# Ledger of designs, part 23: VHH binders against Probable F-box protein At1g14315

Target 1, 278 residues: Probable F-box protein At1g14315, of Arabidopsis thaliana (Mouse-ear cress) (q9m9t0)
Amino acid sequence: MQLLPHDTVEDILERVPVKSLLRFKSACKQWKLTIESQYFQAKQLICSAGGKDLNLVLVSEVPKRYHIYQLFHNSCDGLVCLFDYQTLNNIVYNPATRWHRRFPVSSTNTWRYINPSSPYRINTSSSRGHALYVDGSLYWLTGKKEIKVLALDLHTETFQVISKAPFAEADHRNIITRSLNNRLCLSVSKPLQQMIIWSFNSENKTWEQIYSIVNRSVTQSLPVAILEKNKLLCCPRSNSRQLMIYDIKTKSVDSVSIGTYRCGDSVFCYFESLISIL
Below, E stands for the ipSAE of ESMFold2; O stands for the ipSAE of OpenDDE; V2 stands for 0.75 times the mean of E and O plus 0.25 times the DockQ between their complexes.

## First folded at step 15 (VHH; framework vhh_7ocj_1)

Design z3 (from x2 with F100E V103I; at its last look DockQ between E and O 0.02; V2 from the best seeds 0.00; counts 0 for: pae E 16.3 > 2, placed apart)
Fold by OpenDDE, look of step 15:
Structure z3 (fold): chain B 278 residues (1-278), chain A 121 residues (1-121)
Amino acid sequence: as target 1 above (278 residues)
Amino acid sequence: QVQLVESGGGLVQAGGSLRLSCAASGFDFSSWAMGWYRQAPGKQRELVAAITYGGSTRYGDFVKGRFTISRGNAKNTVYLQMNSLSVEDTAVYYCATSWETGIESGDYDYWGQGTQVTVSS
C-alpha cells in the first residue's frame, strides 16, 4: 500500500544512500524495479553528484601488499577502475554496491585504437601515465622540461594538448593532477615551501590559481577535495590514518581520522551510484 | 631544515659487506622517496638504489642483486645493504631524498655529505 504517489516516492529514493537503496530492493517489488531501472539510476547519480556529502575512495597502491593498482584517478559514474597485478585483469568496481567485473587484458594489450593517435606516448606503468578522469575527459601530464597536459575527450575520441600552462617551467616531479569540484586541477608544489593549485576552465581554456599554500605539512600532502570555499582536504602521502583539512583563510590545519584506513596517492572523492556494466 | 646524514662507510675487503645508513630529518620522511648515489673519482655520480615512499625499489644496472635498499620510517632512516663488494664499488656514497611522485624520476632534491666506501683487493 503506497501512501504517496509513485513519482514522489522516486524523488525520495533518489536522495537515499545507495546502501539503503540496496536494502529497499528486498522490501518491495515495485521499489526493486524502480531502483534497478536505468532511468532511476541516472537520476540518483545526479542527485548524488549534487549532494554535499563527502565520499572518499581509498585505494592501496602497494602491489606487494594488495596487488591492486589504480589505473585512473577519480571515479566515473560511481565506478572505479583498478588493475590486479596478480591476475593481470582490469577491475571495474562500484564501491557503493560492491559490484565488480573483471576484464582480461587483451593479448595485444589493446582493446582498440583511437585515430588519430596520441601526440605523446602514454606509459600507463608510470605514475604519470595514470589518467585523471574529469567530466568526460581523460588527462595526462606529459613532458619533462616542457610540461603539458594531454586531454582525451571520450565523446569525440580526440586528443588535445592544453596549451599555456602556467606551470610549464615547474618541476614535473612535483605536479599532481586532481579533480577538485569536478574540475581539472593541478597542484604545483615546492615541497616544504609552497603549493599552488590551479584550476582549468574548460570553457575559456584558461588556468586560474585557486590556492596558494605555504603550510609545511600541506605542501607535503596531496590535495583531495575542496570541502568549502576556503577549506582544502589533503592526504598525506605517508601511511597516515588521518587526513588534513587546511583552512586557507585561517591557515589552520585540522586532522580527520579515517579509521582503519591509511592515506596514499589513491584517495579521491566519488559519487555513489547504482551503476553497473552489464 | 632538511638534513641527511650518512654513516656506515669505511674500508672493506673485496667480497665483503657494508651497511650504510642515512638519518633523515626536516621533512615527512614517510612521504618522500629516498635514494643512494655514488661517485667515484673522475666519474659521474650514478644511482645505486632508490626507494619510493611506498616501498618500490629500483637499482642501478651494476648492482645485480648485490645491494638492497630499505627504509625504516619509524627511525627516519634509509639503509643500503651492500654485499659482495668489489674494488669497482669504491666511491663516495650519497644519500638523497625527493618529493617525486613517480618511480621513474631520477632527480633528487636534497643530498647528504656522503660517506666514503673503499673496497680493497
Scores: ipSAE 0.208, ipTM 0.606, lowest interface PAE 1.8, mean pLDDT 86
Fold by ESMFold2, look of step 15:
Structure z3 (fold): chain B 278 residues (1-278), chain A 121 residues (1-121)
Amino acid sequence: as target 1 above (278 residues)
Amino acid sequence: QVQLVESGGGLVQAGGSLRLSCAASGFDFSSWAMGWYRQAPGKQRELVAAITYGGSTRYGDFVKGRFTISRGNAKNTVYLQMNSLSVEDTAVYYCATSWETGIESGDYDYWGQGTQVTVSS
């Protein structure tokens, strides 16, 4: 490895799974220094987010109390937020590195408010008011009759309506926001009939319809991830021990077991990262 | 059973001021957006001012800093302070409420009966 130029070594490391990178930190001092650098962690995050490496977080209700955490948000930079029912606090957790921190920080009050606040009310009927994180911004739906997309740019800390929804005909209760391939997507379903998925192009502020699905089981499910151009991973709305993979070309549905867990509305995709909150 | 009752309208000379009030009942006032609209004879209803449940405000372009909307959540009342009035401000002023903010006048859920404002030269 020392026989390779440093830039070549860096390019190889950025494509390595995070769990392997953690093992490589023990292998040599130079790799440890590279893996821990802010520059490399930023490159690895960008490479991971743009690649096809996909990981899932499953949160389920089990008849007995076998879990003490609940996931309320999708992943951000390889981090997830968990609510600990036993201690009644929030935990930010990196599943790949096992790093975590409780909030609020016990010795200081570190919360602050964003000014100006949003002039728009969140439409709670569509997604229970949950924000969706995609690529440096938080997204909500707003509006009652004419549905719009409200964004908070985390860098500038400004609210703005960035677009109208791309559809004229929808029951707002059947509109779901999702991060698919690190893009803001809207899933619009008519149960047992049709599901249409729209992807937002942030460069020109336009929507593209990327899927139109007519399948009874899939239209009753929530999209989780795009595995390949023509394959969609879906979570049944029922308390199922199976995920579904729908192939757009063949219109076939395959099942994927999730063991003893049961899926619901709390299945998220994440990209592995080395990120920690300082 | 939502009720909106406007008051404070009347006759005023150009350059004068008026303060409109809208007393609200029958809903959780602090959770709803409030707005003022006006309609002159033969014209369409137009936005004067709106205020969110969080206190953010929006004004019609013609206001040009002359009017101020505010809300007193303890009194379930929204106010419109109107200064530097001109004859062009003569209209019926309506109070309205909505679950959402920034909604065009056709999308407000409930409307008051209106209060006449007449500005004389």
Scores: ipSAE 0.000, ipTM 0.172, lowest interface PAE 16.3, mean pLDDT 72
ESMFold2 (binder alone), look of step 15: mean pLDDT 80; pTM 0.816

Design z4 (from x3 with S98V E102G; at its last look DockQ between E and O 0.21; V2 from the best seeds 0.00; counts 0 for: pae E 16.1 > 2, unsure alone 61.2 < 65, placed apart)
Fold by ESMFold2, look of step 15:
Structure z4 (fold): chain B 278 residues (1-278), chain A 121 residues (1-121)
Amino acid sequence: as target 1 above (278 residues)
Amino acid sequence: QVQLVESGGGLVQAGGSLRLSCAASGFDFYSWAMGWYRQAPGKQRELVAAITSGGSTRYGDFVKGRFTISRGNAKNTVYLQMNSLSVEDTAVYYCATVWFTGIESGDYDYWGQGTQVTVSS
């Protein structure tokens, strides 16, 4: 039995009268947060480029008097996490429903320790060494010379060293962790030369090289999603108004405009949900 | 290869000024946060100033309004204007960069080799 989702963002927005859409835009302007308009425009572009069942969120650093946001985590069950540098709050946000809740950073009354604690220092020297959520677990890269993958199973709350990274010598600062096709992936880049994407097989605890890319613009980009077997959605590391779709077989690059917004490290994919944290 | 090259250091008398520059290459400068750190003899490295890709700035407490960070995106260069220097400002000053995280923690991806600043008297 094949059932399609009953309620999608496209269905909801297509059914809303124009005057109601204008009210939504005025509310967004009042809050000075542009994520909803960026979200809608990016979804239209991805759908036209064949990005079915994927939603793209553009989280730009929007100047506000006292608030600078950054994305700390990829999406989980249709939720994203932002950090507000001015208030020192984590913010859990549902882009589809616009539900949100703030969680203050605290060393007392809110936090507990996991025992046993992590057996290894997490590699925070990499700008991309933040935890990556994949299928019930959090993953980090650890070490600098001997890079390891550290996992935290959220169900058992236990740390485990999963595997040594699949390459002998790499600067930890050229390694990016991503969730691609719901698997832990490492993107290892030599700018202007090569980008290799490794996928972790959790059943065998082994790494598979799934892509090797020799394209000047793609090797300077952040992989965002696998759209098809041979098509990769990438975000240029430059402040571009375009995303790229790279076809690995034909070695062609198609551009996807994101309007007046610019990409960077604020682009990620998620599946929409109605989830809220009670 | 990512490169950060500091310049503008040297010897200056107390009360004087210096302007440090950091020329960046090998990455798309517009999307990266930039920072200046210093390390005095016998001390740990500490934040001097940081600037986001959008131009927001932060300074170490010891700066007391004497230093200004800026970025010239067309020239792929970040600057540190240092005024009213004192002997306590003597240190090696490092340029650093990070994509979009770690600006508050000082956990930067790439570092320059440093430029010596020596304040006499």
Scores: ipSAE 0.000, ipTM 0.164, lowest interface PAE 16.1, mean pLDDT 66
Fold by OpenDDE, look of step 15:
Structure z4 (fold): chain B 278 residues (1-278), chain A 121 residues (1-121)
Amino acid sequence: as target 1 above (278 residues)
Amino acid sequence: QVQLVESGGGLVQAGGSLRLSCAASGFDFYSWAMGWYRQAPGKQRELVAAITSGGSTRYGDFVKGRFTISRGNAKNTVYLQMNSLSVEDTAVYYCATVWFTGIESGDYDYWGQGTQVTVSS
């Protein structure tokens, strides 16, 4: 017997961790129906995205050991896209539910073609070939001397250069694309000297410098998330089991343990979801 | 400042072994990729071995399992164990480091002065 209105129960459930929601499916038929509904799952995702909880995805950078390769930076609606070197399959994976689906790679290593094709060559075997997903678009860095940001709108399936990168003098090797606060960001580093973080404004299509950091430790790390009160979560790119929190105001660095996990290049924030692909 | 100091080079007979060391300082050693390159007289500099911050390794095509790159547990040192050396391996060997990308392109941020390796027949 429900003591609370159904709507109230749903509101509460939307804020419950996915792991718990999965358990709740077995507790009540009504809850199961609710939790499995697309409507609820969409709402839950919104709540997850708006929440204060920090969730991290760590993907091993040692393919020989784990046979897993990250195809896209960041997550899409709680899903991660991976490549299995052993089976030669693409894997769509939900870290929260552990749901996964495998997609075989064709003999041509092509799923399908997008027309018109990209105006720039995308080499998926290179670090620059890794796309960053942000808010319905995929982003690539292209070029060496003239760095460009290539965007693919997944809805319209159209390519465009979003804007000229404001870092013409930057070393292309040290430019990293990141999703911070669900926005396209670029970290431009002169290791040991400076790290500048640019954020793209999709409305006015301009780049804004949001951080300039000169801390030697931070400039040798990768930005992972922007935390409250002007704090930057960073990954030291070592086999460290600690992340760094840099306070922009005080310029202090604190360490945070991540337990048995290890830092690496493939660390990003994600939002837990119940979403799967049919 | 960043410093890379190579050691362990010298004269060795064909079939012999050498272990090169590179002492690194001035940066977070475990967050940077390390590499060994070599340059023989009249030839272009070429990748011998590289190791990422995550421990992934890459070797030149000529290595064929003869060489091993590794990070030491102490003293921020990267090693190149070279076995079954041949006369063709004669070159100046350079230690290098790069922060993010460059392990494939040879575009490293800092280089050592190099150490001479000579393999006699």
Scores: ipSAE 0.626, ipTM 0.835, lowest interface PAE 0.9, mean pLDDT 87
ESMFold2 (binder alone), look of step 15: mean pLDDT 78; pTM 0.802

Design z5 (at its last look DockQ between E and O 0.32; V2 from the best seeds 0.00; counts 0 for: pae E 16.6 > 2, unsure alone 63.9 < 65, grease 27.2 > 24.2, SAP .67 > .668)
Fold by ESMFold2, look of step 15:
Structure z5 (fold): chain B 278 residues (1-278), chain A 120 residues (1-120)
Amino acid sequence: as target 1 above (278 residues)
Amino acid sequence: QVQLVESGGGLVQAGGSLRLSCAASGFDFYSWAMGWYRQAPGKQRELVAAITYGGSTRYGDFVKGRFTISRGNAKNTVYLQMNSLSVEDTAVYYCATSWFTGISGDYDYWGQGTQVTVSS
């Protein structure tokens, strides 16, 4: 067996699926030390976030049965946030490693305040009050007649309105935020008629219309991800046991079963990681 | 324009029955879940019953088998049959619809509500 330099081992391991990395920890003590290092875990996360590592989290727990539901529509560094209604715990969960930790909502040592606070009211009791994580920031929609995008930069912990929405006349309840291709997107729908998806270019602070869809089923759906080969993965309705794949070129729709899961309770996107909360 | 119009509310004696209707228009009724909620004065809005597009139902714990939700997909109408009413059932009853079901608290569209008053 030819000896490999440590840097070459790291380059090979960073391209390996997380499930395989967990098994490799038992095979070699040098590989275990490499895989558990903070440097490698950051490097693997960056590699995993590249092109082909789209994953769906299919959480097997039904919220009513176990009182668990997702708090965000996407992941952060391969971690997802869930809430247990019965125990009033937030749960940070790594789907790839199955690591988790519970954080009680009532503990002041668990929570701290951001100063200065948001310049706009953030209503957590509505669909527009849920934050979307994209590339180091959290985003909300706010305002009534003139819809604005409010951002919290997690590094600086500062709030800023970064843009007005690219539309002026939409019913805000038919507008959703999504992370598509690691970009902030807005999906604006008129049910049964049209869905327009806008992508935000943070470099020049402009919106680009990336899709205009006139499909009866898709215009009522929620976009989940853009797949390679120009396909849009959609969640058709909250209690559906199927996802839809909409082909941009052929304008066809295929269905994908998600088994015993339902779209509203169990489905979000993540990139695999080894990250845990210390 | 999406509309939900409740009807069938009113004054009823304790032990009586009442049937609420919610006529829905302006959306794909077959593809969305429908629900009934109620709000008594000074209390939070609470789930009474919900029904999926496939006919699966859920009820609030206080219902105790007295109420039945159903949907007439051909008529774009959801119904709530309420039997054995008591004074504690006095509330404004709201029809609601959501693309997401199984998560309470925030529906996309709500009706104006219909008052149900139960007299002892």
Scores: ipSAE 0.000, ipTM 0.147, lowest interface PAE 16.6, mean pLDDT 70
Fold by OpenDDE, look of step 15:
Structure z5 (fold): chain B 278 residues (1-278), chain A 120 residues (1-120)
Amino acid sequence: as target 1 above (278 residues)
Amino acid sequence: QVQLVESGGGLVQAGGSLRLSCAASGFDFYSWAMGWYRQAPGKQRELVAAITYGGSTRYGDFVKGRFTISRGNAKNTVYLQMNSLSVEDTAVYYCATSWFTGISGDYDYWGQGTQVTVSS
């Protein structure tokens, strides 16, 4: 006998961790139906995205160990896209549910064409070829001498070049694209000297400097998340088992253990979802 | 200041082996990618081997399993073990490091180089 109205139960369930939701599927048929519904899953995702909990995905960048490589920076609706070098398959993975599906690479190495095509050649075999997903768009860094940000709107399937980048003349090797607070960000670094983080405003199409960091250790790290207004979570590029929390105001660095995992390029925030691809 | 100092070069007979060393300083050795390049007279500089900050390695097409790049645990040193050397491997070998290399093979800082000469 349900003690609460169905709608109330759903509201509660939407805020429950995915791991628990999976267990709840076994407890009640009605809950199972609810949890497996697309409607609920969509709502749950929204709740997850709006939550204060920090969830991190760590993907090993060492092919020799796992033969897995991150194809896209960040996650999409709780899903991560990986590439298996051993099997030459793309893997869509849900870290929360552990659901995964493999997609073979086509013989032509293409799934389909987008017209019009990209104004720039995208080399997916390079680090710069890795797309960053942010809010319905994919972003690439393009160019060597003149750095540009290439954007693909996934809804309209149109490419555009974000103009007037404040770092157009910066060395592309010192620029890293990141999703921070669900915004397109760029970290422009002079290692051991300074790291400037820029955030793109999609409404007014402008770049805003949000951080300027001179801490030696942080300038050699990857920004991962903005924890609070003045705290930046960073991932050392070394095989460290610790993340760094840099306080912009106090200039202090705190370490956070990540257990048996190690830091690498493939560390990003994600929201837990129940989403799968049928 | 970033410093890279190569050593271990010299004259070797074809079929022989050589181990190059690069002592690195002035940066977080394990946070940056390390690589070896070579340049023969009249030819362009080319990638020999690279090791990423994560420990992944890549090699030039000409290497064909003959060379191995590795990081030392002590003294911030990167090594290039070269086996089955041929005359075509004669070049100045340069140690390099990069803040962000990915798979592009671009490096930012270079050593002075060490001469490797393979005789027939």
Scores: ipSAE 0.000, ipTM 0.283, lowest interface PAE 12.1, mean pLDDT 84
ESMFold2 (binder alone), look of step 15: mean pLDDT 79; pTM 0.814

Design z6 (from x3 with S31N S53F E102G; at its last look DockQ between E and O 0.02; V2 from the best seeds 0.00; counts 0 for: pae E 18.9 > 2, unsure alone 64.6 < 65, placed apart)
Fold by OpenDDE, look of step 15:
Structure z6 (fold): chain B 278 residues (1-278), chain A 121 residues (1-121)
Amino acid sequence: as target 1 above (278 residues)
Amino acid sequence: QVQLVESGGGLVQAGGSLRLSCAASGFDFYNWAMGWYRQAPGKQRELVAAITFGGSTRYGDFVKGRFTISRGNAKNTVYLQMNSLSVEDTAVYYCATSWFTGIESGDYDYWGQGTQVTVSS
């Protein structure tokens, strides 16, 4: 017997952690139906994305140990895409629900053709070749001496090169693509000297410098998230069990333990979802 | 200041073994890729072995299982264990580091002074 209207219950459930929602499925048939509905799942995702809670995905990219690496940086609708070296399968994984599905790689290593094709060669075998997903688009760094950003709009399935890159002359080895605040960002580093973070405005197609950091530890880390009050969450690449919080204003660094987990190249914010692929 | 100091080089007979060491300082050792390169007289510098920040290793084609790169646990030191050495392995061996794992030879940011390895017949 529900004491509250169904709509009210749904509104409440949309704000409940996914882990709890999964438990609630077993408590009531009506809740189960609601939680399993596409409509609810979509609403829940919106709520999750609009929330203040920070959720992180950490993927260990140590082939010898896990044989898994990240194909696409960042998450999409609460899903993560991984590659299994042992089975040669792509894995779509929901960290919140632990749902996963494997997709075999075709003999031709081609899943689908996009026409027209990319104007640049994309090598996904390296960490630099991995695409970054941000708001419906995939992004790659292209070139060695003249760095450009290649974008694939997933809706239109069209490639474009983002022009006027402020880092065109930068060393490609010192550029990392990241999603910060759901925006395409670039970290341009001179390790041990300086890290500049650029944010791309998709509306006016301009780059804005949002941070300039000279802290030695931070310049050797990966930016993960922009926190409140001008703090930058950073992840060392050394499989550290600690994250760093850099205060842009005070220039102080605080360490945050992540327990038994370890940092790696594949660390990013995500929103919990109930989404699965049918 | 980044410093890479190689040691362990010298004269060895063919079929022998040698262990090179590179003492590293001035950067987060485990957060950077480390590598060994070699350059013989009149030849181009070539990759011998590399180890990523995550511990993955890569070797030059000529290594064929003879060499092993590893990181020390207590010391910011990278090692190159070289077994079954041949005269063709005679070269100056250089330690190198990069914040990013280089895809191609030369994609390292800092280099040591090198250590001479001479293999006699």
Scores: ipSAE 0.153, ipTM 0.571, lowest interface PAE 2.1, mean pLDDT 85
Fold by ESMFold2, look of step 15:
Structure z6 (fold): chain B 278 residues (1-278), chain A 121 residues (1-121)
Amino acid sequence: as target 1 above (278 residues)
Amino acid sequence: QVQLVESGGGLVQAGGSLRLSCAASGFDFYNWAMGWYRQAPGKQRELVAAITFGGSTRYGDFVKGRFTISRGNAKNTVYLQMNSLSVEDTAVYYCATSWFTGIESGDYDYWGQGTQVTVSS
């Protein structure tokens, strides 16, 4: 057996599913050292985020000792944030590795205020009070009659209204924020009639309408992910044991069983990673 | 390109009625707020009525229940039914549309060319 160059091994391992990487750690000492390196874990995360290997998180998959309800719409770097309503703690969880940790750490209080704090009121009715993480920033909706997008740049820790919403005045209860294809998206629906999905281009600060859907079942659902250019994965709002795949080109709807799990508001996508918070 | 074409204006006797129409093209009508404004000679443009894509409406104070705005999304058209007209309603009536959520004057993105409404005694 001839050993491969280390760089070639890294390139191969970057594309391997996380569960397989965990198995490989126990099989080969050289591969264990590579997989555990901070450099490789960052490189694997970038490779995973650039691909279309998406996974769903159903809250019921969290270890049963937590009594969890969803506070957040999406994940960051393969991590999700959950709230344990019995202990009143936030929990950061990596679904791929099963690593988790409660925050803040009770022996040292690591919370701090951002100064200045947000000067803008967050519109909780449309976003359900959740921040949305996309590519280094957190996003909320703000405004009363005019809906605007408020951003917190995590690098500068600065709040800024980055854009007005791309649509006329809408009932804020029908506006949902989502990260689709690693872009800030707004889903605006008139139930039983139409759903419009807008994608934000942060480089030129413009909105692009990427979907316009006239389908009674889909307009009553939550968008979860874009699977291919032409397919939208949706979760029915009625706590279904099925997901829907809407094909934009054929305008067909397929159902996909998720077994004993239920959709509800607890379904979102993440990219697998080896990340832990240290 | 965005086009708003008003029609239905003209001469009417006081106490009469008119129905204005605004045909829209060049954008996805479903997602846009629509409004009617009017301007008499030498006066500022003022809100007559506005309607969101969800059907919520707002009227200028002078309307006093006489006018009704509606939208036909299947026909890409917004309507203004004007009843009980008086000489004070004589003006050019403009159709307008906005992509963002503000529907006050000055926040609208596009305007039509206007249609004259003249109310005679």
Scores: ipSAE 0.000, ipTM 0.112, lowest interface PAE 18.9, mean pLDDT 72
ESMFold2 (binder alone), look of step 15: mean pLDDT 79; pTM 0.807

